# VHH binders against Mitochondrial protein C2orf69 (C2orf69): the designs that were tried, part 30

Target 1, 361 residues: Mitochondrial protein C2orf69 (C2orf69), of Homo sapiens (Human) (q8n8r5)
Amino acid sequence: SSCSQARTMNPGGSGGARCSLSAEVRRRQCLQLSTVPGADPQRSNELLLLAAAGEGLERQDLPGDPAKEEPQPPPQHHVLYFPGDVQNYHEIMTRHPENYQWENWSLENVATILAHRFPNSYIWVIKCSRMHLHKFSCYDNFVKSNMFGAPEHNTDFGAFKHLYMLLVNAFNLSQNSLSKKSLNVWNKDSIASNCRSSPSHTTNGCQGEKVRTCEKSDESAMSFYPPSLNDASFTLIGFSKGCVVLNQLLFELKEAKKDKNIDAFIKSIRTMYWLDGGHSGGSNTWVTYPEVLKEFAQTGIIVHTHVTPYQVRDPMRSWIGKEHKKFVQILGDLGMQVTSQIHFTKEAPSIENHFRVHEVF
Key: E = the ipSAE of ESMFold2; O = the ipSAE of OpenDDE; V2 = 0.75 times the mean of E and O plus 0.25 times the DockQ between their complexes.

## First folded at step 14 (VHH; framework vhh_8emy_2)

Design n4 (from m1 with K31S S56K; at its last look DockQ between E and O 0.35; V2 from the best seeds 0.00; counts 0 for: pae O 3.4 > 2)
Fold by ESMFold2, look of step 14:
Structure n4 (fold): chain B 361 residues (1-361), chain A 122 residues (1-122)
Amino acid sequence: as target 1 above (361 residues)
Amino acid sequence: QVQLQESGGGLVQPGSSLRLSCAASGFTFSSYDMHWVRQAPGKGPEWVSSISYSGKYTNYATSVKGRFSISRDNPSKTLYLQMNSLRPEDSAVYYCAKDRYPYWRGSEFDHRGQGTQVTVSS
């Protein structure tokens, strides 16, 4: 990373300042969607979007002139992240008297980490609908949960339908917000074409540093490509308590594919990551039912599991590690290639390393 | 060897107030979230309220919100429930309960005491 070179040695410049500015800029570029309806209009989730218009579309290395020449198709890959316990918006975490020390793992900061890991992607953080004691995430809109957020999984079609409708509505809401931002800068298509007709006419340096009207119009048009389900592909990531959503989706696969729209959505899921899944309740932290995993193995979805001793080597929650191994074993027996890694194995279990899985997965 | 001892119950008229106490020992009280749970005859256990390990966050069942107040005193290892505007449907044995896990590792009911009876005359 350029931050690590700047900290010790930086032959090109002060990389630390650029890394710091980039993180602050990306945090400020997050769009909060405070009420996104799902399958039931009265059931909503808060979503956070790291907008493509501010990051992927412009590439940050594009001067005005090369931006017109480079092909810039809209990013059609979406990363859906389901946060764990404790995680909230940065401002809320900094004021939380018990959770403030974990503020670096705010929803915005994790979105920034994911944008680096999944370039040219829309990053969506899907917040739970209820938090017990302002710290334990409860995904009631996705899975039947007890008062503490521990899941009771079933084959009900509800989580896929809720997620699909959240995406439909979030895409529409984000398009409306982005369209409002660009309303006055784009009035006609023919005007932009006159600015960039050919290289022999364009000596872009000769147009002067003070005149960027056509370039600003092109930049504005590129900055506001809407998210679309057409040709979209998805990566799903559950962290900690957020893994309950991924688990519920697995239980629903057989019934959910009977709906044509949901089946198309399932086929658009490229990859699923389970990051250090864990919750109370004594069981159901990892899916271990072969009949459920048989349906999952048929999807061709790429599976990654990343765990730490905080979850899989906790004597008070000993089922977690056992279930994780069984999940990986059953999928392997079904012929599925599962990437599985235990991080920080030579360090004592800690919540710090639990969160740091985001840095190493 | 967790020990929880509830006290402060009694027979009262509708609209009355009571304050329940729970003395705790055998664990690091200040590391654990705490709960009040109640059980009326012929009914299953019902969660009433929870309080975070520092005492700074609380949650209440909808049936008691605005009428009941949970608090804790970590130096004296004591949990409290102030019950105001009592109704006949609040009649139950009230138990304090320790959360199973410290701090951020999850939430689940664990040990509870013998309970204290609250009876609100109809």
Scores: ipSAE 0.650, ipTM 0.864, lowest interface PAE 1.5, mean pLDDT 79
Fold by OpenDDE, look of step 14:
Structure n4 (fold): chain B 361 residues (1-361), chain A 122 residues (1-122)
Amino acid sequence: as target 1 above (361 residues)
Amino acid sequence: QVQLQESGGGLVQPGSSLRLSCAASGFTFSSYDMHWVRQAPGKGPEWVSSISYSGKYTNYATSVKGRFSISRDNPSKTLYLQMNSLRPEDSAVYYCAKDRYPYWRGSEFDHRGQGTQVTVSS
């Protein structure tokens, strides 16, 4: 009775090479605007601009018929992003003894993620004016807040006026920065011509080290077309603490519409995203006032809410989930186009998933 | 179960110093910011101080700034509050509190100890 020992071939664990997508996504150079004044010269914010990838329209000079109306450049779309807590410049985050863990969610990295999500759009990151303890984003220029940036929403703080003037000034500054770069490229080429160094004859036969032609990295001059506010459309995105700005804008809508320029700006807003909204206050994480939301419903703005269990299923902050549900319900009852998604519902609540909402919304 | 046990309270004279301790157990102490809160008779709870999970960042109420110092020893799971230049107004029950989240969100906590009495009297 020959006991044939069935050699159980242990299936070799195919080590699934997690392609770490080395996000050597060529960090498109963000333009940093260090101090942009808003409605008051004392109210300033830092802005980051990531320009739309210009299609290199190779003007094939096809000798086409002169009478084709130059297609009006498609209305330039702008995404305005309001960051949450911990988020800062990548260099600052990597050096921070606690925040380095979240470096993937730096302002530059999120701008890059948003540029993929919103192709052919200008991405603006509007940084908070204060970071308490290098962690808590405080939008003091948009909303009245405590030391930690917990909001006290009201109808008259001037958030819309501030935002509008920030955009006006940022657009002007971005145009001027591009024009100066174009002028400096032209002046460098003119000076190189005149150094006719006289050919002193000395013969010594030093061997031809192959001068590695440093390939001039084509500084693809990002043709920053100067953004015009008049033909611009806007998407507003608030993440976590950044949602306090969006909320404050809702409270101001009724009064803000009285200004013709701000009303025109409001009409240019197409979509608003609340990404996992939250703050350290005990209430009003989501706007649930029917009178405020009725004014919002008159705008025709499309609303998207993307939340995680980290915010809306926190047993210690049970009001957040209740307020979120009520916000979505009221907007639906008012006939607004509103979507609501809860991401990572099968996973434990985590700050990692809180940030990952940027990848999935 | 999360446990926080305060000690080091007592009766002291104005201008004296006292050091409070809080022994922590039942959670990963080194992953949470920690707080001191006090409550005087007939008053609501008052935040006193906070320290980040790493111990690298500290914050203080204006009323105690420059007099109190918060510290932590993560290996021993102990929180400390050094109180100098004590005043009668510092008389309260002092509570050690665990932050609700692994990242500092202000004065939010989910657990506190039984407290230790500090009385400053001439």
Scores: ipSAE 0.045, ipTM 0.573, lowest interface PAE 3.4, mean pLDDT 84
ESMFold2 (binder alone), look of step 14: mean pLDDT 87; pTM 0.887

Design n5 (from m5 with F109W; at its last look DockQ between E and O 0.55; V2 from the best seeds 0.00; counts 0 for: pae O 2.6 > 2)
Fold by ESMFold2, look of step 14:
Structure n5 (fold): chain B 361 residues (1-361), chain A 122 residues (1-122)
Amino acid sequence: as target 1 above (361 residues)
Amino acid sequence: QVQLQESGGGLVQPGSSLRLSCAASGFTFSKYDMHWVRQAPGKGPEWVSSISYSGSYTNYATSVKGRFSISRDNPSKTLYLQMNSLRPEDSAVYYCAKDRYPTWRGSEWDHRGQGTQVTVSS
């Protein structure tokens, strides 16, 4: 079979062919947190965690060096990504009769793109809690939404508190999960298997290799830096429908900063990206209320907007482009650092280019 | 010109079944998600069910889940609602509705037909 045949999705999934091993390895490096509680114990979200590059997130250590005794880990940066419609785990998308054609934009694959774009960062994908028709993302835990997921923003829904609690709980769960995997390597079954197993391919070094193998797994498990809120900084990214979360956070700023912990969290947000926001509903795709944007401008957060003709030049949804222009104009007048780019302007509007904004922002 | 024509309503006893049909014309039926919406006297419209453009996925209001089944036949451009175990609170005018947008642009119903009356009474 050729490499081109090994990349086909029809006969089988990734991971069975030589040419596709890198994509399957990256998807398996994602830690999936299937039930993360937020501010309300009955309201949870699924999260996906990818550390950009294991060696790139840590300083280079020699095995057994005293550097592992240092008490002060490097500052952490976290990227929080809110996906849009149709995006799901790769396995789910490849089985979806309508959405399989967009599998390149699975949660895992986008996490990989973001890890490349934001080196030395932890990448978090925060999945919506409900999908209408298994394809329209509905962020019910962050914003009041109709049955199709179109938002009704207000100042007191509690999106900041929900996000903060999600992060607290996700960071704790990721520490427990990573520690459990490391302990399982040296638990009952692993030790018994190592004692009975010998590499048939290397007869001369059985005792030395066995000792070396045990030491390698110990050092790998002990040198990780789990996610932590202490001294952390954040970049928030909304794509398509996911922009509704960022918008709701803006509506809440004035009230949310009255809480000491939430205010500290807000102050740790460095940058926010709106990537090609869009949804139904006739309005509320971009925040255009000056009172809301005035509060946002006081934060000093760096703002990026990246849009395509698919959203901002759609005659059927003409409010989107108008609102985007007003959002950028009002923030610029208020003195915020705003970068705004329209991509693919020489191409016909297409959902393909909508997704490709991930490659050019 | 978009046209939607509902049929199959009537007066039935509690526990009965009805099958509603909706004939569609004036648009590419297979490119749009479709919906059933109902409206009882003195109440606003209530979403009942949705089906994706291919028919592969459906959603239901909690009040009808397990009793109602939405389906579509794209070659004949027809939408259906099978209504089982009918209750008096299901009495309403039932409308089929075309989604405003072709698939993937979001969801919002735009056009509805004249409706068909369903009355559940002993």
Scores: ipSAE 0.612, ipTM 0.840, lowest interface PAE 1.6, mean pLDDT 80
Fold by OpenDDE, look of step 14:
Structure n5 (fold): chain B 361 residues (1-361), chain A 122 residues (1-122)
Amino acid sequence: as target 1 above (361 residues)
Amino acid sequence: QVQLQESGGGLVQPGSSLRLSCAASGFTFSKYDMHWVRQAPGKGPEWVSSISYSGSYTNYATSVKGRFSISRDNPSKTLYLQMNSLRPEDSAVYYCAKDRYPTWRGSEWDHRGQGTQVTVSS
C-alpha cells in the first residue's frame, strides 16, 4: 500500500506589489501676495493665488491659413474664496497648539480642493485682515465687525469697492511677479558663457571624479498666464465666517451698481456659494431682508447653499436654520436660480463635517 | 447636566488681590473655551476674560488687562481668575461661563454658575 505523499505545493504568495500610488499630488505652487491694498491704502488683505492648470495647448502648428483670428484666450474664470475661522497658512496651522488638528483645511489645501472642483480656473484665497486670538477670522476691511468678527451689516461700508480694488491690484502684482521670474531665468543662462579660462597644460593624472550629472528635473514651467480683469468671470465662495463678506456684498448691491466699474464687476459674477455660513452674532447669519434680496435677484447670479447640521440644526442657534430656510425661500420666490443642500444629515453635528463641506459641495 | 460653581469672592480693599475659582462638571471641560463675566448692580453683564480649551490663548477686557490673569487646570476641571490691583469699579458678581461650542467659538456661552460676589471697598 504505497502511501503516495501528495507534496502539497505551498502556493507561493504572490506579494502583490501594492503600487503605492505615491500621490505626489504635485502641490501646485501657490503665489502668496502678502499685502494687497484695496481702495484705501490702510485696507489691505493677504491673497493666495493658485493659477489655472495651463492646458498645454500644444499648438499643433497645423500650417493653417494665416488669417485665422487669434482665438481669443478662453474667458478666464476666477474663484474667489473667503475662509472661515481657524483657517490659515499650512505652516502656521501645523505649529499652532490648537489649530493643527484642522491643518487639512489650510488655505493652500483648500485652494487645491477648489482647483479640482473648478478646473481651468484661477483660485484666489482672500484672507481676513485680522485673526482674533489666532482663531476668529475678522473681515474688518469688508464689513464692520465686533472683536470676534461678528458682522454689523450696512449699505455703505465699501466692501464692493474694496474687493474690486483688491482684484485690480492683485492682478497687477501677480503679473509683475511672473514677469520677474521669467527675467531671472533668462539672466542666469547668459552669465555662464564667458569664463573660457585658457587651460594651462599641466599633466598630473588626477583620477576622474564622476561628475554626477545632476539630472535637470524638467521643471515643467507651468506657464502662468497673467490673469486679466477684462473678460474675467467670477465665482464667489464664502465658507463659515467668510460668508459675512458675501452677505455684506448683498447689502451694498444697490449702491455698488452706481459705479460703472463695480457694476461691470458685478455683471461678471456668475455664481455665489454659501458654504455652511455662520458667525458668533445672534442674527443675520443669512440675509432675509426682502429689499436686499430683490436687488440681488436682478443680478442673475446663480446661488448655491451647502450647509451642515453644525450650523442649521444647532438648537442653541436655532435662528441660523430658520434664516437659511427663509433666504432660500425668498430667492426662489424672486425667481432666482437657487440650490440648497444639507450635507451629513444622518451624522451628529460636528466641526469635522463643517469643514468636509469643501469635499462634497 | 452642566454645573459651574464659582468660589473665592469676598470683601477686599482697593489695591488688594483675589483669586476666583470655578469647579466645572457635567461636560468635557478640556474641549471648551471658558469665560469670566461680571455683572455690577444696575449694569448689564460685562465680559472679563476668556481662555481657550487648551489654555494656550487668553483674552481680557480692556478694563482688566494687565491686572487680571485667567488660567485653567483641565485635569481638575477648574477655571481660575487671579485679580490683582483691585478697584472699586471691579465690584460685581463674577460668573464662570462655558463656551457654547467645543473648541470653536470663544464669544458665546451657554451656561454660567451662580456667581461669586466681589466687593472692593475702602
Scores: ipSAE 0.193, ipTM 0.651, lowest interface PAE 2.6, mean pLDDT 85
ESMFold2 (binder alone), look of step 14: mean pLDDT 84; pTM 0.849

Design n6 (at its last look DockQ between E and O 0.79; V2 from the best seeds 0.00; counts 0 for: pae E 2.1 > 2, grease 26 > 24.2)
Fold by ESMFold2, look of step 14:
Structure n6 (fold): chain B 361 residues (1-361), chain A 123 residues (1-123)
Amino acid sequence: as target 1 above (361 residues)
Amino acid sequence: QVQLQESGGGLVQPGSSLRLSCAASGFTFSKYDMHWVRQAPGKGPEWVSSISYSGSYTNYATSVKGRFSISRDNPSKTLYLQMNSLRPEDSAVYYCAKDRYPTWRYGSEFDHRGQGTQVTVSS
């Protein structure tokens, strides 16, 4: 995730501004879904979608008449990211008198980081439904929460059903917008570009220098398959407070897989990442109940845990590190594939390194 | 040591107004979010309102929204709760509470409270 900077001029501290212009362009490429209903039509979440550039998502066919039948899309991979405290849309963060210093970790910028990390994937940011004091993320639609967003986990809240229905509805809502974006960009680019006109085969000697001078318009020429649940696979990522959603899903596994559609969704989850999970409340930052973890181990889901001293070496929240170790130990004893990485171990705990886990996981 | 001293309570009639104050000492007041919590006899604590450390953001319980207003004066290390249109259901001991965590550190939860100030709205 380094900017290209092969230039002799350096206008001082504007190096961050250079990257911010790139991030600004990427933020404009995110599709924002401002009201996506879940299982209960009165319970909705805001989502962001970014389609990662690369093979497998682009439609390499010329878009035809919308009424024509289209080929079956290839299997898709979707990354579902649940943000932590402080994180919001970039525009909101830059105006926040208390959170503006963390603007580089906006929802859009993290989506861009994830798009580089997971090429050929759809990146979904699933925003919490409530923020206490405009900074503490509260996942009320996924888990019973106190006013600060600290969870009370149970087996029957309905987080799996809510997530599944969010995806169904988000995929439908994104069809129109993403298809129009692809069509509009394609139509605009094809008016006098992409060499749509035949080159007149009776013309003379070969233009041997720059036949593909249209290469820098490829950003606007591409189209994408619409998101689809058909044969889809998923990676789930929780960061910080967002890990409460992943934890709630674990508590629900035994009951949730009794539903045929939810069971199929669970089987489509390949990997889950817990990135530096933490919250207030004195306990239950990591799942340590063997009966819950036994059900999780049977799924065959690959588990990654990435933590920093900010969470696991904080004297004010001493349970977090102990619970993390128990989580990893119990799953390992149950035969699951589990990674356990502690980043920045030789540095003092800092919120800066807490966010930087996105760069190293 | 952290000290919080509430004042301004009293016995009033329904529809009246009161302004509660909380004098804070023993910590850097401007680095902590602050809260008002109330407790009626035989009930657990009930969150009333919160204000961010800079004063820029506030939240209210649904039962008091539109009637109560939280504010703070960081130079004088004082938290306020303006209570308008008081109802018998608002009768309780009111406590101010310091958040456990400074500013942008992870999470929020109550840490310390004073002895409180009694608000009684005649029944």
Scores: ipSAE 0.523, ipTM 0.794, lowest interface PAE 2.1, mean pLDDT 80
Fold by OpenDDE, look of step 14:
Structure n6 (fold): chain B 361 residues (1-361), chain A 123 residues (1-123)
Amino acid sequence: as target 1 above (361 residues)
Amino acid sequence: QVQLQESGGGLVQPGSSLRLSCAASGFTFSKYDMHWVRQAPGKGPEWVSSISYSGSYTNYATSVKGRFSISRDNPSKTLYLQMNSLRPEDSAVYYCAKDRYPTWRYGSEFDHRGQGTQVTVSS
C-alpha cells in the first residue's frame, strides 16, 4: 500500500510587481499661476503648467554627433485638464486628514501622468475656484453651481469666454515667468565668475588702452514667440466633477460661435475626454439634449468617454449610467467620432478604480 | 432607522446666543458630513452650515459667517450649532440634516432631517 505522498506544490506567490512608478521620475517642475483672471477680474482660477519635455533639456552639445536634429518646433498642442473632487496640490493632499490616501492623484502627479499620455504637449491643470469642505470642487467661474458644486447648466453663463480669457492671460503670465527664470540663471552664472579678486599688483605700466571693442554679442533675442493661441491646438479633459465644465461648454456652443475669437478657439479644439464624469446633482451628469449635441456634432471634435462602474453602475445614482449611454448613442447617431470604454468591469466599484482611469484611458 | 433630533431652540432677544444640538442615531455618524439648514415662515429652505465627517472642515452661509459655529462630537453622535449675535432675520425652524453619502462620495445631498427646533429672535 504505497502511500504516494502528493507533494502539494506550494503555488509560488506571484509577487505582483507593483510597478512602483519609480518616484525618481524627475518631477518636472510645474509652474503654478496662483491667480489668473478670466472673463472679468472677479472670475479667476489657479492654473498649473507642466511644459513639454523637450523645452527644458539644454542639449549639452556633446560635441560629436552631427545630427543636429533641427530643433523641433515648440509643441503647439495644449492639454487642458479639469480636476475632480478631492484633487489638490500634493502638499495640501498629504496633510489633508480626510484625503491624504488619494495623494497619488494630486494635481502635479496627474499633470505628470498626462504628460506621458500626451507627449510633446503642454499640460494645463485648471483648478476649480472653490472647494466646499476642502473636498468638493466647485467650478463657479465656469458653471452656475449650488453651494456644494452641483451644476445648473445653461446657455449663457460665459464658460467659453472665461476659458478663452484664462488661456490668453495664462499664456502671457507663463512666458513672462519663463523669461525671468532664464535671465536669472544667466545672471547667477555671470556673478560667480567675476568675484575672483585678482590681487592689485600696482605695477604702473601705462600700456595703451586697447579699447577692446566689446563686440555687441547679438542678443539673438530668442523671440519666445508667445505661443499664439491662434496656432495652438487643444485637448480638453474633464475628470469626475471636472466634467461639469465640459458639459457647460456644450450648452454654450451655439452662442459662443457668434464671437469670432471664441469660434477660432472652438475650431482649435481637436479632442475632448470625459473621464468618469459625475456630480451631486440628480440629473444631467451627461448632456443628453439633442439640440445641444447637434451643435456639438458640427464642431468635428473627437469625443472619448472613459468610465468606471463607480459612476455608471452606482445604484444610488442610476441615472448616470443611463445618461452616459444616451450621450454616446446620440453622438453616434449624429455621426460624431465617439469612443466609449468602461474600465475595471470585473472589479467591484471603487474610488481607487475611479482615479485609476487616468492610467488606462 | 436614521433619526435626527434637534433641540436648544427658543425665544431670545437680539444680540443673544443659543446653542442648538442634534442627537443622531441609526447610522454611523462619524462617516457622514452633517449640515444645518433653516426655514423661515414663507421662505424656502436655506443652507446654514456644513461640517465634514471628521470635523476638520466647516463652511457657513454668508448670512451667518462669523456669528455661527458648527461642531460635532462623533463619540456622542451629536451635532452642534453655536449661534452668537442673533438677529431677527435668524428666526426660523432649524433642521439638522444628514449627508446622503458616507465619507467621500459625490456632493452634499440631504437624505434625512429632524423635526427641527424653533428659534425666534425678537425684542
Scores: ipSAE 0.841, ipTM 0.939, lowest interface PAE 0.6, mean pLDDT 87
ESMFold2 (binder alone), look of step 14: mean pLDDT 85; pTM 0.861

